# Ledger of designs, part 16: VH-VL binders against NFX1-type zinc finger-containing protein 1 homolog (znfx-1)

Target 1, 210 residues: NFX1-type zinc finger-containing protein 1 homolog (znfx-1), of Caenorhabditis elegans (e9p860r1531to1740)
Amino acid sequence: RQQHRMNLTISDKIVKLSFYDNVTDAENVGLYPDVQGMATNLFFWSHTSMEESPDEVSWLNKHEISMTVALVKHLLKQNYTTNDIVVLATYSAQKNLMYREYANVFGSTPDSNVIPVETVDSFQGKERKIVIVSLVRSHRGGRENTGIGFLAVANRICVALTRAQHGMYIIGNGAYIMNNSELWNKIVNNLRRSNLIEYNLPLKCVAHGN
Short names: E, the ipSAE of ESMFold2; O, the ipSAE of OpenDDE; V2, 0.75 times the mean of E and O plus 0.25 times the DockQ between their complexes.

## First folded at step 9 (VH-VL; framework fv_mogamulizumab)

Design y1 (at its last look DockQ between E and O 0.06; V2 from the best seeds 0.00; counts 0 for: pae O 8.3 > 2, placed apart)
Fold by ESMFold2, look of step 9:
Structure y1 (fold): chain C 210 residues (1-210), chain A 122 residues (1-122), chain B 112 residues (1-112)
Amino acid sequence: as target 1 above (210 residues)
Amino acid sequence: EVQLVESGGDLVQPGRSLRLSCAASGFTFSDYDMHWVRQAPGKGLEWVATISYSGKRTYYPDSVKGRFTISRDNAKNSLYLQMNSLRVEDTALYYCARDEGYSWGSYGFDYWGQGTLVTVSS
Amino acid sequence: DVLMTQSPLSLPVTPGEPASISCRSSQSLLHSNGYTYLEWYLQKPGQSPQLLIYKVSYRFSGVPDRFSGSGSGTDFTLKISRVEAEDVGVYYCMQGTHYPYTFGQGTKVEIK
């Protein structure tokens, strides 16, 4: 079938190689502009900072919040607005902490008109020009701690990675998530072959494009 | 160089207690899940206990559950196995083992100690 | 508990020839995350076990490419394409998908 939402890079590198073999792109997505101030329209900004879990049912990652805030501030300097950007968190504790601890960026509630933060589940069926996905789960031990939880479920991964129109930036522990999900292994290896995953986020000077 | 050194194995009577230690070096101990695996004389391998990197989760087979307690002290780079109500069938060489879950693409018991012998007999 | 059954239990070999060890589980080792946590270990005489293969078919660092693992579900195989004298010892399969973790009985590989 034909998709009408995603930039060609996201469709090619994520959807066609990892989820669906018979997807084609509509004409409108080929005309999307590049994300201003970014070297690419798709990137996995990797780290090794560990998760926290106060109740072993919900998880949060404070370092990923700091990474998200830094990227949001960069995009706001490129004159993007709250209508252009959404942050997706895979756990509600992460979303709630973002609002509580960074109210001057995300607001103090979902009704605050600053950069919106939503859970993946609550954003199903929605879209934005720029999507930042915080994966949260980052664990250094073995497989016995239930791995990446519901992020191993193909349908939920598909929702998270198909919400962006112009650009998508994934923040997570790449090594951990690839080791705990065969689907994520395929996604991460595809990104690595294309130089779309690293510990540093490549930015672009708009005047020179390097 | 990754190194794991077990100690505390001894000859004890049934019903007694014993505490095993495993000293870790050459890696950041607090980053790794740890395990105990035992091997009775002339027999195969049996998993005995697992503890998560933070110490918050522990796991045991039914053969030792309620009698053995795995613990760790990340400040001392040390893993422990408290063995209570010892039985003759607990006689074995006890290994500590590291579980690699942090690097690109590796999981398994990648490094093992040399083992410490526990003999339970009257 | 998942029962792991190895075959054969004893495998005499001639150096330079291939060898194959079977491991069967009493239930599927497919984890909900899509991986299968089936590992192979070698215990050389007088030594601690050493990891050879993890997740069915991935070789651990430093393991020669003459070792290969395969299989899915409940049926798994370790192959040695050309046995060398240093490959002698007891080979164990282990499943790490289900608690409790369980090992096979071992296969003793020795020179004929």
Scores: ipSAE 0.075, ipTM 0.659, lowest interface PAE 6.2, mean pLDDT 84
Fold by OpenDDE, look of step 9:
Structure y1 (fold): chain C 210 residues (1-210), chain A 122 residues (1-122), chain B 112 residues (1-112)
Amino acid sequence: as target 1 above (210 residues)
Amino acid sequence: EVQLVESGGDLVQPGRSLRLSCAASGFTFSDYDMHWVRQAPGKGLEWVATISYSGKRTYYPDSVKGRFTISRDNAKNSLYLQMNSLRVEDTALYYCARDEGYSWGSYGFDYWGQGTLVTVSS
Amino acid sequence: DVLMTQSPLSLPVTPGEPASISCRSSQSLLHSNGYTYLEWYLQKPGQSPQLLIYKVSYRFSGVPDRFSGSGSGTDFTLKISRVEAEDVGVYYCMQGTHYPYTFGQGTKVEIK
């Protein structure tokens, strides 16, 4: 079994560990370029801001939206385009609000060159050079376990984390989700051991190389 | 069983340096933020330093900033506190403590060592 | 720096009676992320501090239910419904919302 999609870091740190034990990497993925402006091609940008539910069914996280906008702006400065980047939201409410916010920030006209925002489910079977995943759920430390909803479904998480080619950046509350899922516990702890999870996103200055 | 064991405390003169160590066991050390807290004899608790689980982020109060350096070696399950330019007011029992707080926003220092005594005196 | 002020500083209690300790912060401990990071610690005589309450009202594992924490913003309270002999020691509040982290002065709880 050989994968032809994901860069070696994603394959090694996430996929082989959590989803496909016996997968090998095709030659083409080893030739992928580094993501410009980023210190790594895989990173978990963590936070502790809580989510909210507008309708008692779906969830959104406004702080994560701000984080995604900032990251998208940075990537656009590196000359990436809408064809290169996709933002995946785990919940429809997050996707909808993010879409509106992006329209406000980047323009709402067809010519505004807005970065695509989709739900994880709508992006099944698809791939993109750079994928930003917004996890949304963040109720760390509560007496009552509110659960992690969508994030508890292993198959959907697999889809969410296997869409990226050159780079993947996960935005979420790592501390929370790792304590509410064995799968996420494994993933987050592995990323921690590799220094691929932090509260600050490590960027790389193209002009200075650091 | 979670264990934290401090060492390195000593009697030193003002201006000298000292390095404290904290040996962790019974848990995945690299998953937790770590702190140093000190307590002067007969006094209350004072936060001294914090280091994130990855070691990338460190925090200090003004009382020790520029003089103390917190560090960790996750491969050795060890936490350190390099103390330079020691002052008499640095005399205290120094505790290392574990925290799931994620660098900011403490989840509580849930496990503490027994402390190591640092005495700074002429 | 956030100043944490405890009251009283000394609290003699009769076994079986309730106890209450107040902790006030010089500024709000509500973090922008929605959580309030206020903790209570007990240091029994000759021992290291131990965590009782975190995030205002959550009891740490193994902490008896006679301990309860409450409050918001700048005013917080630790209550012991029925004080036992083993509850003797110095209680500290600590704010973990703003750097530098700061402790209260401590409240010495003793049996009358």
Scores: ipSAE 0.013, ipTM 0.571, lowest interface PAE 8.3, mean pLDDT 90
ESMFold2 (binder alone), look of step 9: mean pLDDT 93; pTM 0.951

Design y2 (at its last look DockQ between E and O 0.06; V2 from the best seeds 0.00; counts 0 for: pae E 5.2 > 2, placed apart)
Fold by OpenDDE, look of step 9:
Structure y2 (fold): chain C 210 residues (1-210), chain A 123 residues (1-123), chain B 112 residues (1-112)
Amino acid sequence: as target 1 above (210 residues)
Amino acid sequence: EVQLVESGGDLVQPGRSLRLSCAASGFTFSDYDMHWVRQAPGKGLEWVATISYSGKRTYYPDSVKGRFTISRDNAKNSLYLQMNSLRVEDTALYYCARDEGYDWSGSYGFDYWGQGTLVTVSS
Amino acid sequence: DVLMTQSPLSLPVTPGEPASISCRSSQSLLHSNGYTYLEWYLQKPGQSPQLLIYKVSYRFSGVPDRFSGSGSGTDFTLKISRVEAEDVGVYYCMQGTHYPYTFGQGTKVEIK
């Protein structure tokens, strides 16, 4: 069994550990270029800002939207296009608010260069060079399990984290979700051991190489 | 079962150096922040040092900054405290403690403590 | 440094009676991330400290429900609804919001 989609870091640090332990990497994924402007082609950009529920059913996280917008802006400066980047939201409310915010930030005209925003479910079966995943759920309480809803479903997590080719950047509360799911606990702790999760996103300056 | 065992405590003269160790078992050591806390005889608790899960970040109070160095070897499930230029006021029982805290956040609580190792600094 | 002030420092209690310990910080313990990192520890005689409460009001695993923590900002309280003999020891509050982490002086709870 070979995978032909994800870069070696995603495959090694997430997929083989948590989803497909018997998968091997095809030759093509080893030839993927580095993501310009990014220190790594896989990173968990963590935060501790709480989410909101507009209808007690769906959830949104405005801070994550801001983080996502910042990251998208950075990637666009590296000459990536809408064909290269997709933002995946775990909740419909997050997607909807992102869509509006993106229109505000990048323009709302048909010819504007707006990065696609989709839900995880709507992007099943699809892939993109760069995927930004917004996890949304970020309750307080430390060890207390307050639930993570959508994020507790293993299959959906798998879909969310297996759509990227060249680079994947997860935005969420790593500290929270790792305490609310065994799967996320495994994933987050593995990323921690590899220094791929922090509250600051490590960027790389193309001009200086650092 | 989570277990922390401190060692290295001794009687030393002021100005000398001492290295404490804490052996961890029963959990994934590299997933947790670790702390040193000391308690002078008959006194309260004093935070001494913190090191993040990865070892990348360390923190000290002014009372020990420049003299003490916290470090860890995740491969050996070990925490260390290098104490230099020891003073009489450094005399205390030194505890190592585990913390589930996330880096750049506050403490989630020191949920497991060792039994401590006694350091006595006397002329 | 954040000064943590406990009161009282000595608390004799009759078994079955409630107990309350106050902890005041010299500045707010509300972290910019929205959490308040205030912890309570119990050190029983001849033992290592043990965690009772974290983040103001959350009981650590295995801690009886007779223990409760409350407060915000700079004022915090640990309550024991019904003191038992096994609750004897020194209680410490600790702030984990600002470096350096600092403990209160400790409150010695003993049976009358």
Scores: ipSAE 0.052, ipTM 0.684, lowest interface PAE 4.7, mean pLDDT 91
Fold by ESMFold2, look of step 9:
Structure y2 (fold): chain C 210 residues (1-210), chain A 123 residues (1-123), chain B 112 residues (1-112)
Amino acid sequence: as target 1 above (210 residues)
Amino acid sequence: EVQLVESGGDLVQPGRSLRLSCAASGFTFSDYDMHWVRQAPGKGLEWVATISYSGKRTYYPDSVKGRFTISRDNAKNSLYLQMNSLRVEDTALYYCARDEGYDWSGSYGFDYWGQGTLVTVSS
Amino acid sequence: DVLMTQSPLSLPVTPGEPASISCRSSQSLLHSNGYTYLEWYLQKPGQSPQLLIYKVSYRFSGVPDRFSGSGSGTDFTLKISRVEAEDVGVYYCMQGTHYPYTFGQGTKVEIK
């Protein structure tokens, strides 16, 4: 099949190598611009910061919120708007905390705009130019802790990773999820081979651009 | 260097209680799931309990469920096994073990074990 | 409970020759996350167990290349390509896919 949504890098490195071999790209996706201020249009910004769960049914990661806020601030400085960006969280507790933190952080600035924050499930069938995905789950777990919940289900992984048109940035503990899902192992290894996963997020200086 | 040191093993009568301790050093204890594994004299290994890194999830086989309680104190780098209503068949060398769960190589397993502490239940 | 059956239970060996230990489970060890949590441990005389192999075929850090693991589903094998005198002890397979975690009976490897 021919896909009409995703930038070529996302299609090549995520969809074609990890989910479907027979997907081709429509002509229009080859015309998508590079994401301003980013070295790549696809990147997994990895970390080892631990998850939190006060009740073992709600999961959140405050460090990923800080990482997300920093990336959103950078993208807004690159002339992107709230209609261009969405943040997807894999757990409702993370979404709710991100939304509150956005109000505190961005509501205190002259350009106080609210970036949409949704769960993966609630964003099914939708798309945005730039998608930031917060995976949340991160720990040194035993085998019972290998359950990354809804991210272990192939359909949900496919939804989460196919929402972006121009660029997608994944925030998570790469070592944790690759060790706890064979599908994620394949995805992370594809990204490692392509130098698209690291602890540092590669940016580009655009201060001197046109 | 990773070290796990068990203590608290003793000779006790059936029906009594005993608390085992495992002192951890050389690693960030609160990052790791931990286990107790026992070995009856001259016999094989039997998994006895698991506790998650946060202490909020615990697991037991039916042979000890309801009698044994695994716990941890992350501030003291200590793992515990409270053993109640001890039976002769609980006689064993009790090991604590660390569960490795992180690196880019994806290693998993009980990668470090203590020396064991002997519990003897005899009338 | 998953029954883990090792064979042989006693394995006399001649140094320099290969050795093989079989482990069979009563049900598939494929975890819902796609991995198989089958591990091999060696307990040398008078010592605590030590991890050799995890996830069927991956050698733990510092384990010599002469040890290798293989298998899938319910049937697994540990091989020693050239046995050395220091390899004596009891070898256990363990499954960590299903609670309760269970060990095989052990295979005692001894010099002939």
Scores: ipSAE 0.115, ipTM 0.668, lowest interface PAE 5.2, mean pLDDT 83
ESMFold2 (binder alone), look of step 9: mean pLDDT 92; pTM 0.946

Design y3 (from u4 with light chain T36R; at its last fold request DockQ between E and O 0.28; V2 from the best seeds 0.00; counts 0 for: pae O 3.5 > 2)
Fold by OpenDDE, fold request of step 17:
Structure y3 (fold): chain C 210 residues (1-210), chain A 119 residues (1-119), chain B 112 residues (1-112)
Amino acid sequence: as target 1 above (210 residues)
Amino acid sequence: EVQLVESGGDLVQPGRSLRLSCAASGFTFSDYDMHWVRQAPGKGLEWVATISYSGKRTYYPDSVKGRFTISRDNAKNSLYLQMNSLRVEDTALYYCARDEGYSYGFDYWGQGTLVTVSS
Amino acid sequence: DVLMTQSPLSLPVTPGEPASISCRSSQSLLHSNGYRYLEWYLQKPGQSPQLLIYKVSYRFSGVPDRFSGSGSGTDFTLKISRVEAEDVGVYYCMQGTHYPYTFGQGTKVEIK
């Protein structure tokens, strides 16, 4: 069986390791262009900022939103449009806050200057050239918490990480989630070995090539 | 660098009170649960108190409940243990320890402060 | 209270040889969040305790891979594949699932 969606880096570093070890890459994915303005076509942008919950059911992370906004703005400078980029939020509260407070950046109506935000579940069966995944959960210091919730569900993680074509950028607390999910432990450790996870996002200047 | 420094240990008579402090630095103090653990001379470790990262929840074993009070000042990066009605069996080296909580254990410990209760 | 029982209490070992310490809990350590908060700590002579293993089998950062934790039900084990001189000290298991948190008696590891 062959996959026809994800670039070779995503396929090699995440998918074949964690989800589909018997899948080969179709010819078309080898022809994908590099994501403009980015040093890599796959990266885990890590942070340690805490999340919040309006109802203890859904969660949001304001710092991740700011990171997402920064990344989206950078990509837009590279002339990507709403048809090229999607943000996947692991929680509805994150999506709602993005739409409510950053309407100049995020929106559901077709616009070359705004980016759609969808929940992971709503994006099943869909794909996009560039996918930004916001993991949200980053809760430290409490043994009495309810866990990482969505992040512990293997099938949903698979969906979240298999929607991207040309590039995927994961925003979250890698150090936290890797110790609260066997699947994330595997993924994060593999990304570490490949230098694809940092607290700083490596960018590439299109004008200078570095 | 993560640092925890206990202070306030002293020699006191039974029935007296003492207040221990733990100064934290090198991390976001308000994001971590904090604990006091004590060790009597030549003995094992005993959990003494826990306070949640927000300070909203506190826990004690029966051995110190009603006598000891754990508190914290997140603005000052400080943890406290108010010890009242001290007993001879409270004699111990008192450690403060950081707890990452959901992921890890007590990942950082101070050097301890010695409390001696004797007539 | 959850009783934590360690065995043996004294463990003389020869450098290079393996060591194994057992810890048994009087009840399940499974937390409602799905994890078992069983930790292993080492207190070297004249030092503060230091974390070795958390959640039964995860090595803390900087802990050599010769240390490993395992367990199921109420039985837990800390293993040292090849004991080194620097491994001398008292090892404690601790359950952090139920209040009050409780430690084992400690196992004193010494070089023969």
Scores: ipSAE 0.053, ipTM 0.646, lowest interface PAE 3.5, mean pLDDT 92
Fold by ESMFold2, look of step 9:
Structure y3 (fold): chain C 210 residues (1-210), chain A 119 residues (1-119), chain B 112 residues (1-112)
Amino acid sequence: as target 1 above (210 residues)
Amino acid sequence: EVQLVESGGDLVQPGRSLRLSCAASGFTFSDYDMHWVRQAPGKGLEWVATISYSGKRTYYPDSVKGRFTISRDNAKNSLYLQMNSLRVEDTALYYCARDEGYSYGFDYWGQGTLVTVSS
Amino acid sequence: DVLMTQSPLSLPVTPGEPASISCRSSQSLLHSNGYRYLEWYLQKPGQSPQLLIYKVSYRFSGVPDRFSGSGSGTDFTLKISRVEAEDVGVYYCMQGTHYPYTFGQGTKVEIK
């Protein structure tokens, strides 16, 4: 059964949970059309695949690249263009890997434009119809990671979560971020209560759906 | 069944060295941060060292910093504590402990190995 | 270093009655990620310590619901709603927010 997706707004589920982030009342999900080919306009596509960091200062997640590519290819088949979609990465190493390996990651596209992959910082103040956020960090370690600047990551994520006009899809390890950020604990629990977080991404076929 | 078994405790004189070992089984050792915690006879608990799951980061209190070295061998599922320049105040039962992932705390402890430093 | 002060240091109890142990830290245990890393451990006679409570108020798996933790800032409390004979031992609070990690002195809980 379709959750409360039809009435859900990114502002309602994300901004209201922020204790200090009443920065935008500019967008209304009910004003924009539903994202074609998707069962919902907001979703956290969760996984448990571990990050990689050869030097402990750069972070990447190859599984999240695969998830991102699959979602981008699905959206392009729904007649979205590369101008409609942005991929936001929380670490520049993730962005740089996608660009360096562009042909292997995205393959041949139906148009000549490159699919935009940006950091959260480089996309601040901008918007797109569809925003895909790759969180990258995914680990099952203990408290050793508590001092790695989770507050700075949370600030970037708050900016990233306000960039989408029509739909936003978050790719990350839900268990990791909820246990390493009290703010994300509240967000993930709200998404779970609304059935907006799962390991399987719910899709909708326009030709066979309503 | 998660098991942690310490060994290497001994009676030694001040200034000597010992190496403690902790053998881990029943879980994926390389996924977990590990700790050493000690307890002097009849006294409370004192944290002694932490090592990250990969072995790349280590932490110590000032009481042992520069004298003790925590290490791990993930291929052998083993945790170590090299204890140099031992002092009488280092006399304690030494526990190894697992740090449960997702920041849950020290969820499994071994039975301890006794180190006695006496002149 | 963060000093952790427990009170009382000795707590005689009657089975079936409630009990409460206080732990005070010399500075805030609030981590920049919003959590407070305050834990409670029980060491039963002749045994290794066992985890009861983490992040102030979360019960570790298998810990009976008669145990609860609370607190904020620098003042923390472990409560036992109905003490049982198996609850005897020494209770320690520990802070894991700041290096070095530090334990309280312990509270010895005994049957009256």
Scores: ipSAE 0.420, ipTM 0.738, lowest interface PAE 2.6, mean pLDDT 82
ESMFold2 (binder alone), look of step 9: mean pLDDT 94; pTM 0.956
OpenDDE, look of step 9: ipSAE 0.046; ipTM 0.647
ESMFold2, fold request of step 17: ipSAE 0.012, 0.335, 0.328; ipTM 0.545, 0.729, 0.722
ESMFold2 (binder alone), fold request of step 17: mean pLDDT 94, 94, 94; pTM 0.956, 0.956, 0.955
OpenDDE, fold request of step 17: ipSAE 0.026, 0.033; ipTM 0.646, 0.641

